# Designs tried in a protein design chat: VH-VL binders against Mucin-19 (Muc19). Part 33

Target 1, 175 residues: Mucin-19 (Muc19), of Mus musculus (Mouse) (q6pze0r851to1025)
Amino acid sequence: STCHVYGEGHFRTFDGESYSFDGLCQYTFLEDYCGQENGTFRILIESVPCCENGLTCSRKVIVTFQDQNIILQDGKVTAVQTAESTDCRERSANLYSIHTVGLYLIVKLLNGIILIWDKYTKVSVILDPSWQNKVCGLCGNNNGDLKDDFTTRHSSVAAGALEFANSWKTSQECS
Below, E stands for the ipSAE of ESMFold2; O stands for the ipSAE of OpenDDE; V2 stands for 0.75 times the mean of E and O plus 0.25 times the DockQ between their complexes.

## First folded at step 21 (VH-VL; framework fv_denrakibart)

Design ee2 (from dd3 with heavy chain E102D; at its last look DockQ between E and O 0.84; V2 from the best seeds 0.79)
Fold by ESMFold2, look of step 21:
Structure ee2 (fold): chain C 175 residues (1-175), chain A 121 residues (1-121), chain B 113 residues (1-113)
Amino acid sequence: as target 1 above (175 residues)
Amino acid sequence: EVQLVQSGAEVKKPGESLKISCKGSGYSFTDYWIGWVRQMPGKGLEWMGIIYPRNSDTRYSPSFQGQVTISADKSISTAYLQWSSLKASDTAMYYCARIEYDSWSGYFDYWGQGTLVTVSS
Amino acid sequence: DIVMTQSPDSLAVSLGERATINCKSSQSVLYSDLNKNYLAWYQQKPGQPPKLLIYWASTRESGVPDRFSGSGSGTDFTLTISSLQAEDVAVYYCQQYYSTPYTFGQGTKVEIK
């Protein structure tokens, strides 16, 4: 299944719901925590504006996975190890792979999640079927049911996209 | 309704400049790469290059690098193909086309009607 | 650059018969992690711009008749017209989009007879 965002915040969820939301904060695109402490990853997004007001130039994507932060920003992918490291940290180098195919930068995580980025505004995530019912965020819950795609961070079903999307803000201090 | 409308046919002499246009409508112009494809008389299709209108990121085929300029004006949803000095060998049909964006592809899903450029001495 | 070679250059086929067009790339256009072949087929009728038929090697574009099918993987690809119709007279092109420049094959002209 596929979720994507592009442009000024045009989303398509895993279950096929389309909505528009172009918030100015950092939001959870996808995670497996979903209100629990025992998750394994988060994918966060931020819109990066152009010089022209109101036009998004790119998106910054932050993936927290294992002991690494994988950052997609400014047309580049960098990895920063966040756990205390020893001299033998080469084992962390294989937690993901990066390939350029056509116009796209493709990041494959060891957990089978494939992240596709055009270096600009388009971010896509592909999940295999093993992730069904295990995720949440702006991409929805991947359960095949459009009725609960707007499930908020607090497990309520929002009537519209604004309430839903704002619930996935990572910092309530941002407005 | 996605539509690409190109400027009309041109008849030019060698050494003259030319700028032809491709106006996109019915979609978010800044979200899609636009490409230019040459078809010389009686010949096949040649991928010339592409531009991403949001920021003018441009990629050229090596055969066309330095021979033409691809540009866009996102404020009027228009892409351009430009020659500073035309040659008789530039006589061809020129198509603009949109690269599909909803997947991670590079194929052209919509094409303009073509602009015939004739360069004769 | 990935070179795309089509065969035959031209093909004459009786109405209702099968037409088969081959396209070979100079290197693989399969991205194995997505299991996707970065190949498209286009139809160009006389006096018209090209029209997309097939993408991802085998997926039909919306509105394209069932008689058109694509197959193959890696470096060898085939466009098949199962029962040729009069309106199928055209030049057919393959195109790779695995890496820039996104090259086309030289074309295959399909005619009736």
Scores: ipSAE 0.669, ipTM 0.841, lowest interface PAE 1.4, mean pLDDT 89
Fold by OpenDDE, look of step 21:
Structure ee2 (fold): chain C 175 residues (1-175), chain A 121 residues (1-121), chain B 113 residues (1-113)
Amino acid sequence: as target 1 above (175 residues)
Amino acid sequence: EVQLVQSGAEVKKPGESLKISCKGSGYSFTDYWIGWVRQMPGKGLEWMGIIYPRNSDTRYSPSFQGQVTISADKSISTAYLQWSSLKASDTAMYYCARIEYDSWSGYFDYWGQGTLVTVSS
Amino acid sequence: DIVMTQSPDSLAVSLGERATINCKSSQSVLYSDLNKNYLAWYQQKPGQPPKLLIYWASTRESGVPDRFSGSGSGTDFTLTISSLQAEDVAVYYCQQYYSTPYTFGQGTKVEIK
């Protein structure tokens, strides 16, 4: 299953729900924490507007997986090891791979998640079937049910896209 | 309906400048790459380059780098191909085409009708 | 740059017979993680712009007749017209979009024998 975001905040969840949201905060695009402490990965997104108008020029993506932070920004990918990790770079090399195919940057995680970025506004995440009903965020819960795709951070189902998306802000101070 | 409409045929002399256009409609112009393809008379298709109208990111084929300029005006959903100084060898049909966006590909799903450029003394 | 080489350059086939066009890339255009071949086929009839026929090596574009099929993987690809029709007279091009520049094959002219 695949989740997409593109343009001025057009989303398609893993289950196929489409909605629009154009927030300027940082949001949880996808994670497996879902209110629990035992998460293993988190993908955050931020919109970067153009200077000339209100058009979104790019989206910054931050992938946290194990002891690695992978940042997609300004058309580039950077990887930073967390301070808590004592593992050598060689050990981290097996956790993810980066590929450039055509115009796109692809990050493949060891956990079966593939992230595709056009270096601008479009981000896609492809999940291995093993992630069914094990994720949450703006991408939904990937459980095959469109009706509950708007499950909020608080495990409630939002009535609309705005409420849903706002629940996935990484900081409540951001409005 | 997705459409790419190109400017009309051009007859020019060597040394003259030229700018041809490709107007997109029926889709979000800023979300799709637009490419230019050259086809010399009786010859095959040549990938010239592409532009992303949203921010005017442009990629050229090495063969066309410095030879032409690809630009776009997103306000009017138009892409351009221009020469500062035409050569007789620039005589060709020029197509604009849209790159498919939804599946992270690079193939051209929609094409303009072509602009014939004739350069002769 | 990835070089695309088609064979043959021209092909004459009787009506109703099978036409086969080959396309070879100088390097693999298969991305294994997605199991996708970044290859497309186009048809260009005389006096017309190219038309997309096949993408991802084997997926037919909407509206393309079933007699057209694409196959292959990695570096070797084939466009097949199972039963050539009169309207199929055209030049066919393969194109890779695995890496920029997105190069085309030199084209294969298909004619009626």
Scores: ipSAE 0.890, ipTM 0.945, lowest interface PAE 0.5, mean pLDDT 95
ESMFold2 (binder alone), look of step 21: mean pLDDT 94; pTM 0.957

Design ee3 (from dd3 with heavy chain S103D; at its last look DockQ between E and O 0.79; V2 from the best seeds 0.70)
Fold by ESMFold2, look of step 21:
Structure ee3 (fold): chain C 175 residues (1-175), chain A 121 residues (1-121), chain B 113 residues (1-113)
Amino acid sequence: as target 1 above (175 residues)
Amino acid sequence: EVQLVQSGAEVKKPGESLKISCKGSGYSFTDYWIGWVRQMPGKGLEWMGIIYPRNSDTRYSPSFQGQVTISADKSISTAYLQWSSLKASDTAMYYCARIEYEDWSGYFDYWGQGTLVTVSS
Amino acid sequence: DIVMTQSPDSLAVSLGERATINCKSSQSVLYSDLNKNYLAWYQQKPGQPPKLLIYWASTRESGVPDRFSGSGSGTDFTLTISSLQAEDVAVYYCQQYYSTPYTFGQGTKVEIK
């Protein structure tokens, strides 16, 4: 299953729902926390506007996985240690791989999640079947049911994309 | 409907300049790479290069680097191929084509009708 | 650069018979983590622009007849026309999109015998 975003916020969820949302804050693209404390990853996105022409120039992607933040920004992929980890083997662990194929950077995580980025506005995530019904965020819940793809952070089904997408904002102070 | 409409046929002399165009419609022009493909008379297809209109990021085949200029004007949804000094060997059909974008690909899903360029003394 | 080599350069096939076109790349175009071969096939009929037939080595583009199929992986690929029809007279090209610059094969002309 595949979810993507491109351009000025054109999304397609894992279950095939398409919507547009051009927010300027940080949002949860995909996570497995879903209101619980026992999640294993988050993928956050931010639109980066162009100063000169009013379009989205790129997207910043932040992946929290196994005590690391993997950051896709400015055409590069970097990893930084999450706060308060002192395990040297964790810092040297090979938790992901990066490959350039065609016009894209492809990041594969050890948990099987594949992230594909064009270095600009397009971000895609591919999940294998083991993630069915285990995720939430702007990509929907990956349960095969289009009727509940607009499930908010609070587990209600929104009537429209704006309410749905804004529920996935990570900071209430951003407006 | 996605369309790529190219400028009309050209007859030129060696040493003259030329700029041909490819206008995209029916889709978001800045979200897709546009490429140029040469076909010399009786010969195969040659990938010349591509441009991303959002920021003008341009990639050339080594065979065409420095031989042509690929550019775009996103305000009018148009890509260009241009020569500063034509040679007789530039006589060919030139196609523009759009790179499919939804699945991280690089193949051309829509093609223009072609622009025949004839360079003769 | 990845060099794409097609064989044969031309072939003649009787109506209703199978046509087989090979394409070999100088290096693998398979990305194993996605199990995707970055290879496309195009058809160019006389006087027309090319038309996409096959992408990802084996996926038919919408509207392409079932008699066209693609197969192969890594460096060796095949386009098959299972029952040649008169409208299939064309030149066929493979193209890799694994690494820039993208490259085409030299083309294979298919004729009626």
Scores: ipSAE 0.713, ipTM 0.857, lowest interface PAE 1.2, mean pLDDT 89
Fold by OpenDDE, look of step 21:
Structure ee3 (fold): chain C 175 residues (1-175), chain A 121 residues (1-121), chain B 113 residues (1-113)
Amino acid sequence: as target 1 above (175 residues)
Amino acid sequence: EVQLVQSGAEVKKPGESLKISCKGSGYSFTDYWIGWVRQMPGKGLEWMGIIYPRNSDTRYSPSFQGQVTISADKSISTAYLQWSSLKASDTAMYYCARIEYEDWSGYFDYWGQGTLVTVSS
Amino acid sequence: DIVMTQSPDSLAVSLGERATINCKSSQSVLYSDLNKNYLAWYQQKPGQPPKLLIYWASTRESGVPDRFSGSGSGTDFTLTISSLQAEDVAVYYCQQYYSTPYTFGQGTKVEIK
């Protein structure tokens, strides 16, 4: 299953729900924490507007996976190891791989998640079937049911896209 | 309906400058790459380059790098191909085409009608 | 750059017969993780712009007759017209979009025998 975001905040969830949301905050695109303390990964997204107008020029992506932080920004990929990692270089090589195909940058995580980025506004995440009903965020819960794709951070189903998306802000101070 | 409409045929002399246009409609112009393809008389298709109108990121084929300039004006949903100094060898049909970018592809799903450029002394 | 080579350069086929065009890439255009071949086929009739026929090596564009099919993977691809029709007279091009610059094959002219 695949989740997409592109352009001015056009989303398609894993289950196929389409919605638009144009927020300027940082949002949880996808994670497996889902209100629990124990998670293994988190993908955050931020829109970067153009200087000339309100158009989104890029989308910053932050992937947290184990002891790795992978940042997609300004057309580049940077990896930052967290303080929890004692063996920096060898462990990173096994946790993820980066590929360039055409215009796109692909980050493949060891946990079966593939992230595709066009270096601008489009971000896609492809999940292995093993992630069925194990994720949450703007991408939905990947459970095969469109009706509950708008499950909020608080485990409620939002009535609309705005409520849904706002629930996945990483900071309440951001409006 | 997605459409790409190109400017009309051009007849030029060597050394002259030229700028042809491709206007997109029926879709979000800023969300798709626009490419230019050259086809010399009786010859095949040549990938010249592409531009992302949103931020004007441009990619050229090595064969066309420095030979032409690809640009776009997103405010009017128009892409451009221009020469500073035409050569007789620039005589060709020039197509603009949209890349099916939404599906992480690089193929051209919609094409303009073409602009014939004739350069002769 | 990835070089695309088509074969043959020209093909004459009787009406109703099968036409086969081959396209070879100098390097693989398959991305294994997605199991997708970044290969497209175009049809160009005289006096017209190219028209997309096949993408992802084997997926037909909307409106394309089912007599057109694409196959292959990696470096070797084939466009097949199962039963050539009069309207199929054209030049056909393959194109890779695995890496920039994107490149076309030299084209194959299909004519009626």
Scores: ipSAE 0.638, ipTM 0.873, lowest interface PAE 1.0, mean pLDDT 93
ESMFold2 (binder alone), look of step 21: mean pLDDT 94; pTM 0.957

Design ee4 (from dd3 with heavy chain S103T; at its last read DockQ between E and O 0.78; V2 from the best seeds 0.82)
Fold by ESMFold2, fold request of step 23:
Structure ee4 (fold): chain C 175 residues (1-175), chain A 121 residues (1-121), chain B 113 residues (1-113)
Amino acid sequence: as target 1 above (175 residues)
Amino acid sequence: EVQLVQSGAEVKKPGESLKISCKGSGYSFTDYWIGWVRQMPGKGLEWMGIIYPRNSDTRYSPSFQGQVTISADKSISTAYLQWSSLKASDTAMYYCARIEYETWSGYFDYWGQGTLVTVSS
Amino acid sequence: DIVMTQSPDSLAVSLGERATINCKSSQSVLYSDLNKNYLAWYQQKPGQPPKLLIYWASTRESGVPDRFSGSGSGTDFTLTISSLQAEDVAVYYCQQYYSTPYTFGQGTKVEIK
């Protein structure tokens, strides 16, 4: 399964639903928490606008995985230890691999999720079949059914893309 | 319908400047890399370089770095290839082409009709 | 740079017979984590721009006849025309898009024997 976003917020979900959403905040692209505390990862996105116009220049991607934040920004990938895990005694190793292939940076997480970024606006995520029915966010729920792809953060099915997408905003302070 | 329409054929003398164009239509111009490909008379295809029109990020083949300038004007959905001083060896067909963007590829999915440039002394 | 070498340079094949074109890269164009070969094939008929035939080494572009197929992996690739038609007379190019600068093979001219 593949989900992507590009340009001025043109999404395609894992189940093939296409929608446009021009949010300027931080949103959950996908996660496996889905209203519970037993999740293992989150992938967040932010649009970075160009100066002097309304175009999106790039997207920042933040991956929360195994007590680290893996940040895709400014054409590079960095890992930052989370506040909950500031102890340097046990170093995380091999949480991800990064490769440049053609025009893309490809990040493979230890759990098999593959994140592909063009360093600019396009972010793609590939899930193997083991993730079916286990994710939520702007990428939809990956259950093979388009009828509930607009499932909000609160587990309701929105009638339209705007309500759905805004429910995945990570901060109430942003508008 | 996606179209790439190039400027017309050119006949020039060595030392002259030239700027040829490639206008894209039927798609979101700023989302796709545009490339230029040279084909010398009777020869194969040569990848010259590409540009990302959204921010003008430009990548050249080493053989063409410093020999040509690739640019774009996104307000009119047009990419350009230009020479400051033409040589007889620049005589060739020049194609523009679009790199596919729906996945993570680098192949050209649409091509312009070509611009024949003839440089003779 | 990745050098793409095609063989043969020229090929004459009887109508209705199989044509086989080989392309070799100087290094692997397979990205193993995605199991994808970053290889495309183009057809260029006389007086026309190139046209995409095959991408990801074996995926046929929409509208391309079933007689065209691509195969191979890593460094060795093949374009096969299972039953040559008159309209298939052209020069065929492979192209890698694994690493910039992207590069083309030198071309293989296919003619009717």
Scores: ipSAE 0.765, ipTM 0.882, lowest interface PAE 1.0, mean pLDDT 89
Fold by OpenDDE, last read:
Structure ee4 (fold): chain C 175 residues (1-175), chain A 121 residues (1-121), chain B 113 residues (1-113)
Amino acid sequence: as target 1 above (175 residues)
Amino acid sequence: EVQLVQSGAEVKKPGESLKISCKGSGYSFTDYWIGWVRQMPGKGLEWMGIIYPRNSDTRYSPSFQGQVTISADKSISTAYLQWSSLKASDTAMYYCARIEYETWSGYFDYWGQGTLVTVSS
Amino acid sequence: DIVMTQSPDSLAVSLGERATINCKSSQSVLYSDLNKNYLAWYQQKPGQPPKLLIYWASTRESGVPDRFSGSGSGTDFTLTISSLQAEDVAVYYCQQYYSTPYTFGQGTKVEIK
């Protein structure tokens, strides 16, 4: 199953719901253990507007996986490791892989999650079937039911895309 | 329907400048890369370069780097290929083509009709 | 750059017979994590622009007849026309899109014998 966002905020959830949202805050694109502190990964996205016309030029992606923070920004990938690990190079090589295929940057996590980025506005996440009912965020809950894709951070179903997306702000102070 | 319509045939002399165009329609122009392909008379296809109209990110084949300029005007859904100084060896058919976007590929799914450029003294 | 080499350069086949075109890449165009071969085939008839036939090495573009098939993986690929028709007279090109520049093969001219 695949979730993606592109352009001015066109989303397609894992279950196939399409919606548009163009918020300028940081949002949870995808995470597991929804609403809990024991999640194993989190993917955050931020829109980067163009200087010339205010359109979305790129999306910054932050992947938190174990002790790794993988940042996709400015057409590049950077990784920041927490201070808990002393062998940064060897450990990071085992936790994720980075590949450039054509125009795209592909991040594969050890847990099998694949993230594809075109270095601009388009971000896709590919999940194998084992992740059914185990995720949440702007990508929906991947439970096979399109009707509840707008499940908010508070486990309610939002009436619309705006309410849904706003619930997934990483900071509610951002407006 | 997705369409790429190119400007008409050009007859030029060596040393002259030229700018040909490719107008896209039937799709979101800013979301798809547009490429240029050269085909010299009786020869094969040559990948020249591509441009992302959203921000004009441009990638050239090493063989064409510095030889041509690829640009785009997203306001009118048009991509351009231009020469500052044409050579006789630039005589060829030039195709613009759209790179497939949805499946993260790089193949050309739609092509323009081609622009014939003839450079002769 | 990835070099694409087709064989043969030209092929004459009788109507109704099988036509086989090979394409080799100088390096693998397979991305294993997605199990995708970044290889396409195009058909160019005289006086026309190229037309997409096959993508991902083996997937037919919409509207392409069943007699066209693509196979192969890694560095070796094949375009097969199971039963050559008169309208299949054209030059065929393979193209890799695994790494920029997205290079084409030199082309294979298919004619009726």
Scores: ipSAE 0.903, ipTM 0.954, lowest interface PAE 0.5, mean pLDDT 95
ESMFold2, look of step 21: ipSAE 0.757; ipTM 0.877
ESMFold2 (binder alone), look of step 21: mean pLDDT 93; pTM 0.952
OpenDDE, look of step 21: ipSAE 0.876; ipTM 0.935
ESMFold2, look of step 22: ipSAE 0.734; ipTM 0.866
ESMFold2 (binder alone), look of step 22: mean pLDDT 93; pTM 0.954
OpenDDE, look of step 22: ipSAE 0.888; ipTM 0.944
ESMFold2, fold request of step 23: ipSAE 0.747, 0.761; ipTM 0.869, 0.875
ESMFold2 (binder alone), fold request of step 23: mean pLDDT 94, 94, 94; pTM 0.957, 0.957, 0.957
OpenDDE, fold request of step 23: ipSAE 0.902, 0.902, 0.902; ipTM 0.953, 0.954, 0.953
ESMFold2, last read: ipSAE 0.736, 0.746, 0.762; ipTM 0.869, 0.872, 0.878
ESMFold2 (binder alone), last read: mean pLDDT 94, 94, 94; pTM 0.957, 0.958, 0.958
OpenDDE, last read: ipSAE 0.901, 0.902; ipTM 0.953, 0.953

Design ee5 (from dd3 with heavy chain S103A; at its last look DockQ between E and O 0.68; V2 from the best seeds 0.75)
Fold by ESMFold2, look of step 21:
Structure ee5 (fold): chain C 175 residues (1-175), chain A 121 residues (1-121), chain B 113 residues (1-113)
Amino acid sequence: as target 1 above (175 residues)
Amino acid sequence: EVQLVQSGAEVKKPGESLKISCKGSGYSFTDYWIGWVRQMPGKGLEWMGIIYPRNSDTRYSPSFQGQVTISADKSISTAYLQWSSLKASDTAMYYCARIEYEAWSGYFDYWGQGTLVTVSS
Amino acid sequence: DIVMTQSPDSLAVSLGERATINCKSSQSVLYSDLNKNYLAWYQQKPGQPPKLLIYWASTRESGVPDRFSGSGSGTDFTLTISSLQAEDVAVYYCQQYYSTPYTFGQGTKVEIK
């Protein structure tokens, strides 16, 4: 299954719901926490404005996985150890692999999640079937049912995309 | 509907400049790569290069690097192919085409009608 | 650059019979982590621009008749027209989009015998 965002916030969820949302904050694109404390990963996104006029030029992608942040920004992929980490033995090369195919950077995580980024606004995530019913965020819940694809962070089903998407903001202090 | 409409046929002499156009409509022009493909008379298709109109990121085939300029004006949803000095060997049909919007795609899903360029002494 | 080579350069096929076109790349166009072959097929009828038929080696574009099918993986690919119709007279091109420049094969002309 595949989730995408591109341009001025044009999303398509794993289950095929399309919506537009152009927030300027950091949002949960995809995670497996889903209201619990014991998840294994988060993929966060934020729109990066152009210096010249403030329009969206690219998206920054932050993957929190095994006590590291894997950051897609400025056409590069880097790994940054979190303050929580006490052990450097976990090498970034062991957490993910990077390939350039065509016009895209492709990052495969050890858990099998594939992240595809055009270095600009377009971000895609591909999940294998083992992730069915195990995820949440702006990409929806990957359960094959469009009726509940707008499930908010608080486990309610929003009537529209705006309420749904704003619920996935990572900081309520962002405007 | 998605359309790519190219400028009309051109008859030129060697050494002259030329700029041909490709106007996209029916889709978000700045979100798709658009490319140029040459077809010399009786010959096959040649990938010349592509441009991403949002930021003008441009990639050329080595065979065409330095021989042509690919550009875009996103305010009027138009891509361009231009020569500063035409050669007789530039006589060909030139197509513009759009790359499909999948995150990892590179194939052309829509094509313009073509612009015939004839360069003769 | 990845070189795409088609065979045959030309073939003549009786109406209703099967046409088979081969395409070979000089290096693999399979990205194994996605299990996707970065290979497309186009049809160019006389006097017309090319038209997309197949992408990802075997996925038919919307509106393309089911007599067209693509197969193969890695470096060796095939376009099959299971029952040739008069309107299928065209030149067929493969194209890789694994690595820029996104090169085309030289083309295969399909004619009615």
Scores: ipSAE 0.668, ipTM 0.847, lowest interface PAE 1.5, mean pLDDT 88
Fold by OpenDDE, look of step 21:
Structure ee5 (fold): chain C 175 residues (1-175), chain A 121 residues (1-121), chain B 113 residues (1-113)
Amino acid sequence: as target 1 above (175 residues)
Amino acid sequence: EVQLVQSGAEVKKPGESLKISCKGSGYSFTDYWIGWVRQMPGKGLEWMGIIYPRNSDTRYSPSFQGQVTISADKSISTAYLQWSSLKASDTAMYYCARIEYEAWSGYFDYWGQGTLVTVSS
Amino acid sequence: DIVMTQSPDSLAVSLGERATINCKSSQSVLYSDLNKNYLAWYQQKPGQPPKLLIYWASTRESGVPDRFSGSGSGTDFTLTISSLQAEDVAVYYCQQYYSTPYTFGQGTKVEIK
């Protein structure tokens, strides 16, 4: 299943729900924490507006996986090892791979998650079937039910896209 | 309906400048790459380059780098191909085409009707 | 740059017979993680712009007749017209979009024998 966001905040969840949201904060695009402490990955997104108009020029993506932070920004990918990690860079080399195919940058995580980025506004995440009903965020919960795709950070179902998306802000101070 | 409409045929002399256009409609112009393809008389298709109208990111084929300029005006959903100084060898049909976007591909799903450029003394 | 080479340059086939066009890339256009071949086929009839026929090496574009099929993987690809029709007279091009520039094959002219 595939989730993606593009343009001025057009989302399609893994289950196929489409909605629009154009927030300027940092949001949880996808994670497996879902209110628990035992998460393994988190993908955050931030919109970067154009200077000349109100259009979104790019989306910054931050992937946290194991002891790695992978940052997609300004058309580039950077990887930073977290301070808590005691492992050598060589040990982390197998945690993810980066490929450029055509115009796109693809990050494949060891856990089977594939992230595709056009270096601008479009971000897609591809999950293998093993991730069914194991994720949450702006991408939904990937459980095959469209009705509960708007499950908020608080495990409630939002009535609309705005409420849903706002619940996935990484900071409540951001409005 | 997605459409790409190109400017009309051009007859020019060597040394003259030229700018042809391709107007997109029926879709979000700023979300799709637009490419230009040259086809010389009786010859095959040549990938010239592409532009992302949203921010005017432009990619050229090495063969066309420095030979032409690809630009776009997103306010009017129009892409351009221009020459500063035409050569007789620039005589060709020029197509604009849209790159498929949703599937993360690079194939052209929609094409303009073409602009014939004739350069002769 | 990835070089695309088609064969043959021209093909004459009787009506109702099978037409086969080959396309070879100088390097693989298969991305293994997605198991996708970044290859497209186009049809260009006389006096017309190219038309997309096949993408991802084997997926038919909407509206394309079933007699057209694409196959292959990696570096070797084939466009097949199972039963050539009169309206299929055209030049066919393969294109890779695995890496920029997105190069075309030189084209294969298909004519009726």
Scores: ipSAE 0.887, ipTM 0.943, lowest interface PAE 0.5, mean pLDDT 94
ESMFold2 (binder alone), look of step 21: mean pLDDT 94; pTM 0.957

